# Ledger of designs, part 5: VH-VL binders against Phosphoribosyl-dephospho-CoA transferase (mdcG)

Target 1, 226 residues: Phosphoribosyl-dephospho-CoA transferase (mdcG), of Bradyrhizobium diazoefficiens (q89xp2)
Amino acid sequence: MTSPCKHGDRPPGRHDLVFVSPAGWRAMLDARDDLAADSLLARWPKMRWPTIRRRALPHEATGVALGLPLPPSAGKKRVALLVEIDHVASVARPPSLQQARAYAPRNWWPTLDRLDGLALRHSVDARVYGSLAWQSLTGLDYVTGRSDLDVLFEFRSETDIDRFVADVAAIETSAPMRLDGELMSADGAAVNWREVHGGASELLVKSIERVVLLDRHQFISGATGS

## First folded at step 20 (VH-VL; from w3 with heavy chain T28E K58A)

Design x5
Fold by ESMFold2, look of step 20:
Structure x5 (fold): chain C 226 residues (1-226), chain A 119 residues (1-119), chain B 107 residues (1-107)
Amino acid sequence: as target 1 above (226 residues)
Amino acid sequence: QVQLVQPGAEVRKPGASVKVSCKASGGEFDSYTIDWVRQAPGQGLEWMGRIIPLWKIAKYAQKFQGRVTMTADTSTSTVYVELSSLRSEDTAVYYCARDSWEGYYMDVWGQGTLVTVSS
Amino acid sequence: DIQMTQSPSSLSASVGDRVTITCQASQDISNYLAWYQQKPGQAPKILIYDASNLQTGVPSRFSGSGSGTSFTLTISSLEPEDAATYYCQQYDDLPYTFGQGTKVEIK
């Protein structure tokens, strides 16, 4: 059978899922009255749902900056968390597109299946973030009729990126939702797929540390190592 | 099913170091925390520390601080423990174990590597 | 560090006997406790997680109970293949710690 896609070494990323230890949750509940008082937030440790890595604010000099996106029924807020590194119990990649399929609206399934096929053909690791990811992680209702499909495409050095984004564009033409996709290189830098498809000579490249404008060839060269 | 594969045995002199590998059979190895646990002959289990492979960060039990290093190579789904300045009391079986997804209990164990430290 | 104390350190029982092993934590660990079985020459194997949940494939004669500081592993009817050393382990806080083990032998 087909060998799994090998991922290169990368720094901690903006889409990493982070599980907080029992001691970590206890410390946060002791320090944060708002967490203890909210019935859904009180359930988070019991359900063992992850949080998500976020960029640290300037005053967050130590610790690990995490976010906890609440579902629309709870106001669609993102709760900011800050934990000690020793309270990080586990770190995982975002859910795969295949894992998330069962939690998507049925009218999304043809699009997800086409994206899975595309990812296989191009040796791209397709992951979800945003509303579908959190729906698959929690079972709570995050996806609405206006939700984007947020896909993270982790590509490899042999990936023909221009052909890949052309194929993504073709899939979107019949999709019931907007594709808010990012192309991510092995070093964790990401760019919106539409900027690449649109032929932009400079791309807005995002990482956990910074957002910079790079020449298209600089991004592609960094991603492929060619 | 995931399996953790370790070498069977290593022999060292006091004062040397040893590096033990732990390779996953495949899958999402880098999305799971890995613990190292050792067991001296006829003794109980002793937690040495753990590594989070995706971030390449480790936490060590105080007893081993300064002598132990844990590393991960996510491209080969392999974690390593290296113990330096070996003493005879370091003779033990060294196990790697993969935690549950949330990083709580040790779900899958390697078969262990016997490290013998002798003159 | 959270100390885990097992009792007894060893026991000998006949096939069919009910066996109980106790684990005491030095502080409240809620239900963050696992039980492992280790047969001679083998790696430990998880039996029970979260104090009372059976791992997939573990025979139903094994059960776990307790919360807070006091926990019990029970084998309702001992079988010959249950001769092993049993360890409890807490995962409430780092460093993770094990009980000293309970060796179960068949008479």
Scores: ipSAE 0.842, ipTM 0.928, lowest interface PAE 0.6, mean pLDDT 89
Fold by OpenDDE, look of step 21:
Structure x5 (fold): chain C 226 residues (1-226), chain A 119 residues (1-119), chain B 107 residues (1-107)
Amino acid sequence: as target 1 above (226 residues)
Amino acid sequence: QVQLVQPGAEVRKPGASVKVSCKASGGEFDSYTIDWVRQAPGQGLEWMGRIIPLWKIAKYAQKFQGRVTMTADTSTSTVYVELSSLRSEDTAVYYCARDSWEGYYMDVWGQGTLVTVSS
Amino acid sequence: DIQMTQSPSSLSASVGDRVTITCQASQDISNYLAWYQQKPGQAPKILIYDASNLQTGVPSRFSGSGSGTSFTLTISSLEPEDAATYYCQQYDDLPYTFGQGTKVEIK
């Protein structure tokens, strides 16, 4: 009787969408005089758009570290924000491939569909982040002709990661865009899929807490918690 | 359609604890914020707190701090509220409610659980 | 905490009457206000969100208005099924707070 993989208490993870309370937005913006003149930031809470969970910067005050990427029309500036935990109103996973598809360029659709199929076959949960995600979330123009498709692949212990990344690479060969993205373990640790596909013995593993070099086998086996 | 299912009633003695469940069906549970609201007989609505299951973070009303614990089980799409050191004044219908996508207003409610605290 | 003062506490009106319920916030909550309807023995049901947006499936006879500190729920033509208690709720900040409720009875 294989104990159902307790979807372990996933810590707050990178790429999680974070909705901030109205009071939280006020507090957050009031603390940042440098942002007061930004019209898009002023609209952000009114539009009820989310932020994204990021790693805290060194020496950053206690709180929830948030990121807000502005669209190319606004200079592609990444705004770093900090909010108190009590002002987190809601959180969500990044958009699925299916959810984001309608907002993608038409020539991306075949690739998105292939990736979705691949993820399903391997029991991988595939989500989008980056420009396509924000385009889907805001309706603003984030995707350009130079944009990559950023995909988060949440894999399970049973996933054949080597085969999976090989298949991702194969899909990329016919894709109109570059495929970027991360393989994420259940504990929230993530690695760029290209590093895995490249056969590196050591992987740069990123979590919400830290960036570390881990042995490839350690990462794949889920032994990231030691 | 998203539904929240609660047990019908619980009876406890003063000083005991009660744990009320709220099972969600439909939708993406991981994206939910759940509020607990209670209503004493013939009284108004009182917000107790909220939990964000994905992050397992909770915020409680000051009135209940130290006596209330909210937990979530994502595997079963169930949220719990536990209230300890029960008093007669804790007799109420306890509702779980789902917040909107951004976590603001309560758009889906459970049917409520009557918790009776009697000697 | 943000205090929500709702008035009146109760009212009786006839079918077809216009009914108005008010809610006052102790501070500016912009439009972050919801109205709920609760019938006896039932859970509350959302009617209005963001002060003036009608929830899907709610009859058009219900409307909300206001911003800042003063808000109003209006039933343009009272129906028998509208007999209920109504609550305002702010979600500008935690803790969430409700008005005391307004019981609407049909004459």
Scores: ipSAE 0.880, ipTM 0.947, lowest interface PAE 0.5, mean pLDDT 94

## First folded at step 21 (VH-VL; from x5 with heavy chain G27Y)

Design y2
Fold by OpenDDE, look of step 22:
Structure y2 (fold): chain C 226 residues (1-226), chain A 119 residues (1-119), chain B 107 residues (1-107)
Amino acid sequence: as target 1 above (226 residues)
Amino acid sequence: QVQLVQPGAEVRKPGASVKVSCKASGYEFDSYTIDWVRQAPGQGLEWMGRIIPLWKIAKYAQKFQGRVTMTADTSTSTVYVELSSLRSEDTAVYYCARDSWEGYYMDVWGQGTLVTVSS
Amino acid sequence: DIQMTQSPSSLSASVGDRVTITCQASQDISNYLAWYQQKPGQAPKILIYDASNLQTGVPSRFSGSGSGTSFTLTISSLEPEDAATYYCQQYDDLPYTFGQGTKVEIK
């Protein structure tokens, strides 16, 4: 049983799952008349499905910004919600590759297994977000024939990032889907793994607070200036 | 097996502080909320507050605001509650409890820590 | 704060008896109610969640019912090991609140 890499203290992340209290759900939905007719949204709190933390929109009111992606059958609408911090009942990490595997298409399994093994070898914590994550969380159909596999790779200071992303790229070569994903540092800053693999000197770094261009070495070293 | 382990007992004088630990095991520590509940001798259950380990945010019952601090150490899978300015009325068994996945009800409890405040 | 009122505060019943404990909420909490059992010297143990869902491993003689403001815990046939104090708890909103407890004794 490979002990999951002990994650150090990190700020709230963009992909964190957020569970809202019953009172919180009522408050959120009551404030949004435009959502009153959506049957899936009405069902969401009853099914106790999570939301996802997102960056706040410009000029958005104070609170915890949440996202709720609807499945393709519901038009792939992304619902933006805002909740008071006191109504956050629980927060969870995104599903692991292993957890999500059972909900993935069978032809994805070899790729998922290879990625899981790679992450373990490099002491990287790999989590799933995007369509596969939501499919695993809700049981609804989110993954289609055009879906990418979205993976969050939480790396440590000791991680050989260049080697890691090269290995990810190698796995993608035989994958039935496109591998999308982010490399996330301990401070919660994240970069698309393809940018890193491409050898860019500057990286588009995304955090819950901001989007900035940073020097590649600064990002890798964890000096994201947050 | 999911388990929360607490120390057996603590003794403090009035005005002192006590810090009770709750070590979690058998699950992904940072994906579950922890509640603290105390029970005075012969009394009912009283909710003190909760902590969300992943975000290190806590919410306290108003009665304990200003005297209570809940913290989480993800590296050791341990949650702490610290209560300051102790009074005789703070004598109780203090329980940590893990909430359900969504953070609603308490599905696993620690064995409790008896905190005695006496002169 | 949501107030939870249990009744009775205590009861004594014989083995095999049907026991009923009620919990009333000061406001509508839908089905966001849990029942706990606490034996002397032990931590509470969850019996029922969401007003009527039996927790895994709990004997089927325990059942919960109700919604809104009125809830009931029923023990269909009391067993000696059921001697304990029972608590209801709402989780509709913070702060979480418990009923005063019902002590069940065996005659």
Scores: ipSAE 0.927, ipTM 0.965, lowest interface PAE 0.4, mean pLDDT 94
Fold by OpenDDE, fold request of step 24:
Structure y2 (fold): chain C 226 residues (1-226), chain A 119 residues (1-119), chain B 107 residues (1-107)
Amino acid sequence: as target 1 above (226 residues)
Amino acid sequence: QVQLVQPGAEVRKPGASVKVSCKASGYEFDSYTIDWVRQAPGQGLEWMGRIIPLWKIAKYAQKFQGRVTMTADTSTSTVYVELSSLRSEDTAVYYCARDSWEGYYMDVWGQGTLVTVSS
Amino acid sequence: DIQMTQSPSSLSASVGDRVTITCQASQDISNYLAWYQQKPGQAPKILIYDASNLQTGVPSRFSGSGSGTSFTLTISSLEPEDAATYYCQQYDDLPYTFGQGTKVEIK
């Protein structure tokens, strides 16, 4: 029984899955004539596929900024959408490693299992985003021979981050794919795990609100200066 | 098994407030929307509002706006509905319900809480 | 708000009878309609979602049809345990709204 990670009060995350109401989909698509010819976009609400939360652009002052990544077969275009908050029907966390496993290439399974085990040992909540996540969510082909495994690691204040990223790096040495991903604090601030592992004194910290350079120690200690 | 557990009954006086809990289990709590639906004695179903636990955002029916507050506690996997300025007309069974993954239809229901408002 | 009009408000039928309940939406809601069964003293239980999809564990004698503004719940052969109140619900837009219910009694 994977003890649900007690997620404290966190702001909306950059990788949160967002389901939109039928009326919301209609409103979004009706406002975008440029999308009318896209068969996948027409299919998306019918298939009940989610969108992903994204950072709002400066001109997107109102509403919820959403992204929709199209598969490689559709040119890997990223569709930017904006929806009213009232049309958000549900929000979910990205798929777990275990959930995504069934949709991954078989040669990825050992790496996924090792990462899942590592996350459990460190009380880290590991979620999949990127191509594997979308493959698992849609059943469409997103993963290619060049695809990275993108993992979001939500850590706690007690997590030994340095040891954790070292262990992630060790797993990558035997992995058939590149391991990409982010370490995310409880406040939603995230850093690429490779930056942390590389020993950088300053880290590029990304949140839904901003991108900032922070001192490594500040990030690890959870003191992300508001 | 997915379950939503509610208290059996609450009694309040007119003008008071009531807070009903809904404890969820058997699924990833913060990834599903919860609706509140009430049913007055011998009447139909009435949607009160919904809460999205992960973002802690709620939307209420206009009828209850200003008197209702829905909250979610992810640490305990519990959702709450609070109704203030109670009236006799608020006497009803209050249900929490989990929506489908996309937040559309209500696939699992709590057993309901009878709230009685009497002088 | 989307209004849901359910008909009839009540009906009485014999075991083995075909029962039909209709729901009319005030606007086009595509297939975003669910049917619920509620027995006395119990919480509602979902029967049908997306107008025609049978929920897992629901007997095959239940079926849903329709799209747009007109929907139908059918019980092909009424069983004694089907005595209940049935509700339609739209989830096209907020606020979610229910039909007024149809009470099905066994003769």
Scores: ipSAE 0.938, ipTM 0.970, lowest interface PAE 0.4, mean pLDDT 95
Fold by ESMFold2, fold request of step 24:
Structure y2 (fold): chain C 226 residues (1-226), chain A 119 residues (1-119), chain B 107 residues (1-107)
Amino acid sequence: as target 1 above (226 residues)
Amino acid sequence: QVQLVQPGAEVRKPGASVKVSCKASGYEFDSYTIDWVRQAPGQGLEWMGRIIPLWKIAKYAQKFQGRVTMTADTSTSTVYVELSSLRSEDTAVYYCARDSWEGYYMDVWGQGTLVTVSS
Amino acid sequence: DIQMTQSPSSLSASVGDRVTITCQASQDISNYLAWYQQKPGQAPKILIYDASNLQTGVPSRFSGSGSGTSFTLTISSLEPEDAATYYCQQYDDLPYTFGQGTKVEIK
C-alpha cells in the first residue's frame, strides 16, 4: 500500500477554486496581450470571479497553474494562466450541490436533490464542477441541453465506495442528463465513478501532479487509509 | 452568523513562544483566507501575515519572518499563530480576521487576544 | 512595501459636522482599499471596501471615494457613536499595510 489518507487533511486539488490577487491580475494583464484584448477576460478581475487549479505543463516549473473556462458564447475554451504563489489571494472548494441548485435547469433539481441526499447518507461531500459550477459562480450561461452534470464526490476512509457508486448508478437511471463524476480521496487523487462501478481492475487515477493507471486495490486501500 | 473566537489573554516571559488560537464558525472554514493583525498598546494595526487553510500555506510580513508560524486545523475549524523568541515589544493584542471570499479585505474580526510579555 | 499615510492623525469635531479623513498610498493601488473603524476596547470593523463600497449594516452617513493614490473617508454628519479610530488598508499587493490611524473625538 502506498500511503494512507488522513481524514480532513485535504491537499491541494485539481478542482480548487483560486482567486487571484489584484497584483496578480495586473501582472498577467500587463504581460499578456491576449488577456488584455479580450473584453470578458479584462472584466474577470472586476467581477471577482475565481479561476480553477490545473495541472502544470512541463515548461511551467514554478508558479501556480490555473485555468479559466469561458462560456459557450465566448467560444467555450479554457484560458491557461500562471501566477506566483504570493498572488493567490484565496482558495475555495467548488460549489456544493445545494449552492449550484438555483442555477441548474429546473428538470435537474430532482437529480441534484437525490444526489445531495445520497451524499449525506454516505458521509460524502458532493460538489459540482464543469458547466454548472461556472454558471453558478458567474451567472453566465454555461449549461446547455447537452451538458453533463459534473460532480466531485469527496469520500472518507469509512465510505463504502462500492455501495456508493451503485447508488449513483441507480440515480442516473432516471436522470435527465449524464452524471459525470469523480471520486476523490483525502489526498486529492480521483477516479471516474463509472470505472469503479464497472469493476475495472485498473483505474485511471488523476491528481494535480500526474495521471497514472493503478491497480484497483492500490487505489482503494490508499484512499481508505489502510 | 460568522464568528471568530479567540482566547482573551496570554502571559509569557521574554524568550518564550506563544500560540494563539482562532476558532471559526458559521461559514465554510476551508474556503476563506485568514489574516493575523496585531496592535501594540496605544498603537495602530500591523499586518503579520495570512494563511490559506485549504492549501495550508502562509505568507508572513518580513518583520516577522523566522519568528512566526501560522497553521490551520480543518477538523476543528481553527487557525493558529505562533510567535517565538518573544520580547517585551511583542506585547500587543493579536487579532485574527477572515477575508472576503476572494481574499481581498478583512470582513470579520475576532475580538483579539492580549499577549503580554514581561519578566 | 506600499506605505499608507493618513491625515490628520487626530481631529475633534462637533455632532453634525462633516468629517473627512484622507489616505495616501505610496503607489497606485487602483481601488483596492478598505476603511475600518475601531472603537476603544473593540476589534476593528470594516466600513468601506474597494474604496467606495459601503459594507452591509454600516450607516449611510459613511462614504468613501478615491482611486489610485488618494482616498477619502467621509462622515456626512458626525454622530456621538462615531468617536473612534479609523484605519485605511491597502490590499493591492502583499504585504498588506495600514495607515497609522485617525482618531476622531467629539467636542
Scores: ipSAE 0.868, ipTM 0.943, lowest interface PAE 0.5, mean pLDDT 90
Fold by OpenDDE, look of step 21:
Structure y2 (fold): chain C 226 residues (1-226), chain A 119 residues (1-119), chain B 107 residues (1-107)
Amino acid sequence: as target 1 above (226 residues)
Amino acid sequence: QVQLVQPGAEVRKPGASVKVSCKASGYEFDSYTIDWVRQAPGQGLEWMGRIIPLWKIAKYAQKFQGRVTMTADTSTSTVYVELSSLRSEDTAVYYCARDSWEGYYMDVWGQGTLVTVSS
Amino acid sequence: DIQMTQSPSSLSASVGDRVTITCQASQDISNYLAWYQQKPGQAPKILIYDASNLQTGVPSRFSGSGSGTSFTLTISSLEPEDAATYYCQQYDDLPYTFGQGTKVEIK
C-alpha cells in the first residue's frame, strides 16, 4: 500500500514571480522616498510587470520580500521591496524555456532546445530566471553578450540527478553562453547544479527561509530536515 | 481552451458545511489566482475571497472569516471553497473565477454551483 | 472597503438605443475597474478591464470610460442579446467589491 506522496505545501520559492495589487504598489512606493525618482519603478505597476520573491534580510520587517532587477540600461540595480501578504495579487512560476525562447538571442536557441528536451526526458520542470526571464517578462533588454543562462530545474524524487547534471554539463560544452542554474526540490530547496556536478559531499542549499550546508545524499533524497 | 468546471448543485441543512470544487484546465494552474464570488437569488455579486494556488495562501472577505476555507490541489488543478455553519442566507450560486495573470480582474468564470441551504 | 455605487439599478431601452451605465467608487481607484455582463442563468462575463479596455471577443458597441472615482459603460447601439445585468468591479484593493448591478431590458 504505497502511501500517496503527500504533495507537501510547497513553500514560496525564491524565484517565484509576484504580482502586487495596485494599492500594494502605492504602499510600497510611498514608503520609499529613495525610489520616487525612478521612472522605471513608476512604470512597473502600469506595465503590470511582476516582482520576484527573495529571501528576507535579517533586519527586514515582516512581510513578503520582493526583488526588482532593473535592466543594464538602468545600471542593473536590484531594488529590494517589502509588501504585506494581503497585497500579493498573484504568484506565478518563472517562464518556461519554451516561453522565454522567443526573447533569447538566436544563437541561444539550440541550447535552449536541448535543455528543454533534456528536462522533458528526465521529467524535470525547467524554468528560466535571471536576465532572459526578465527580458521575456518585460520586453526590455536584459540579456547582453556576457549574460549567463539561468535555469531552475525542478526535479522529482525519481530523477537521476547525477545523470541529469552530467547531461547539462555536456550541453554547456557547445553552448554560446555559460549555463548557470539551480536544482530545486519539491520543497523549494535549491542547489547550484555545478556543485552537484562537481561531486561535492556537502552542498550549499538555499531556500526562502535559510541557507544551509547539507549532505549531498540528504539533499538528493529530499530529506531536507524539517 | 481555458475552463473552470464546477458541480451543478449542492443541498445542505442549516449548520452543515458545503465544499464546492472548481476544476481548472487549459492553462498553467499554479500561475493564476482564483476568486470565489457568490450570488444570492435575485441579488448582486459578492466577493468571498481568493486563493493563490502556488503558495496555497488565501484571503477572505471579512464577512466569511472563520467560516470559509479555500484550498488548492495542484495535482488535480482543482480549487475548493468550504463554507461551514451554513445558514439560509448562504443559499446562492457560488462561482469560481480565474483572475488575470497579475491577479486583478476575473477573465474566466465557472458556470457556478447552486448551494441551497434548507431545513 | 471600497464601495461601488452603480446607476441606474435598471433601465429599459429600445434596440438601437444608446445605453449608459455609471459606476462611482468611494475612493480613487485609478483605472482598476472592470465591467461584467451577466445574462439570466449564466455566469458573469467580462466586457471591459482597466476601465476602457475591451476584452477580446466583446462587440465594439461596448465601451468603457472614466478614471479615479467615476466610470461609465456605454452600449452605442443596443442589441436584443444585450439584455442582461451589468456589474462594475474594482480591483484596486481587497476586498474586491462590485456595484449593485444594472438590469438592462429591451422594450
Scores: ipSAE 0.930, ipTM 0.965, lowest interface PAE 0.5, mean pLDDT 95

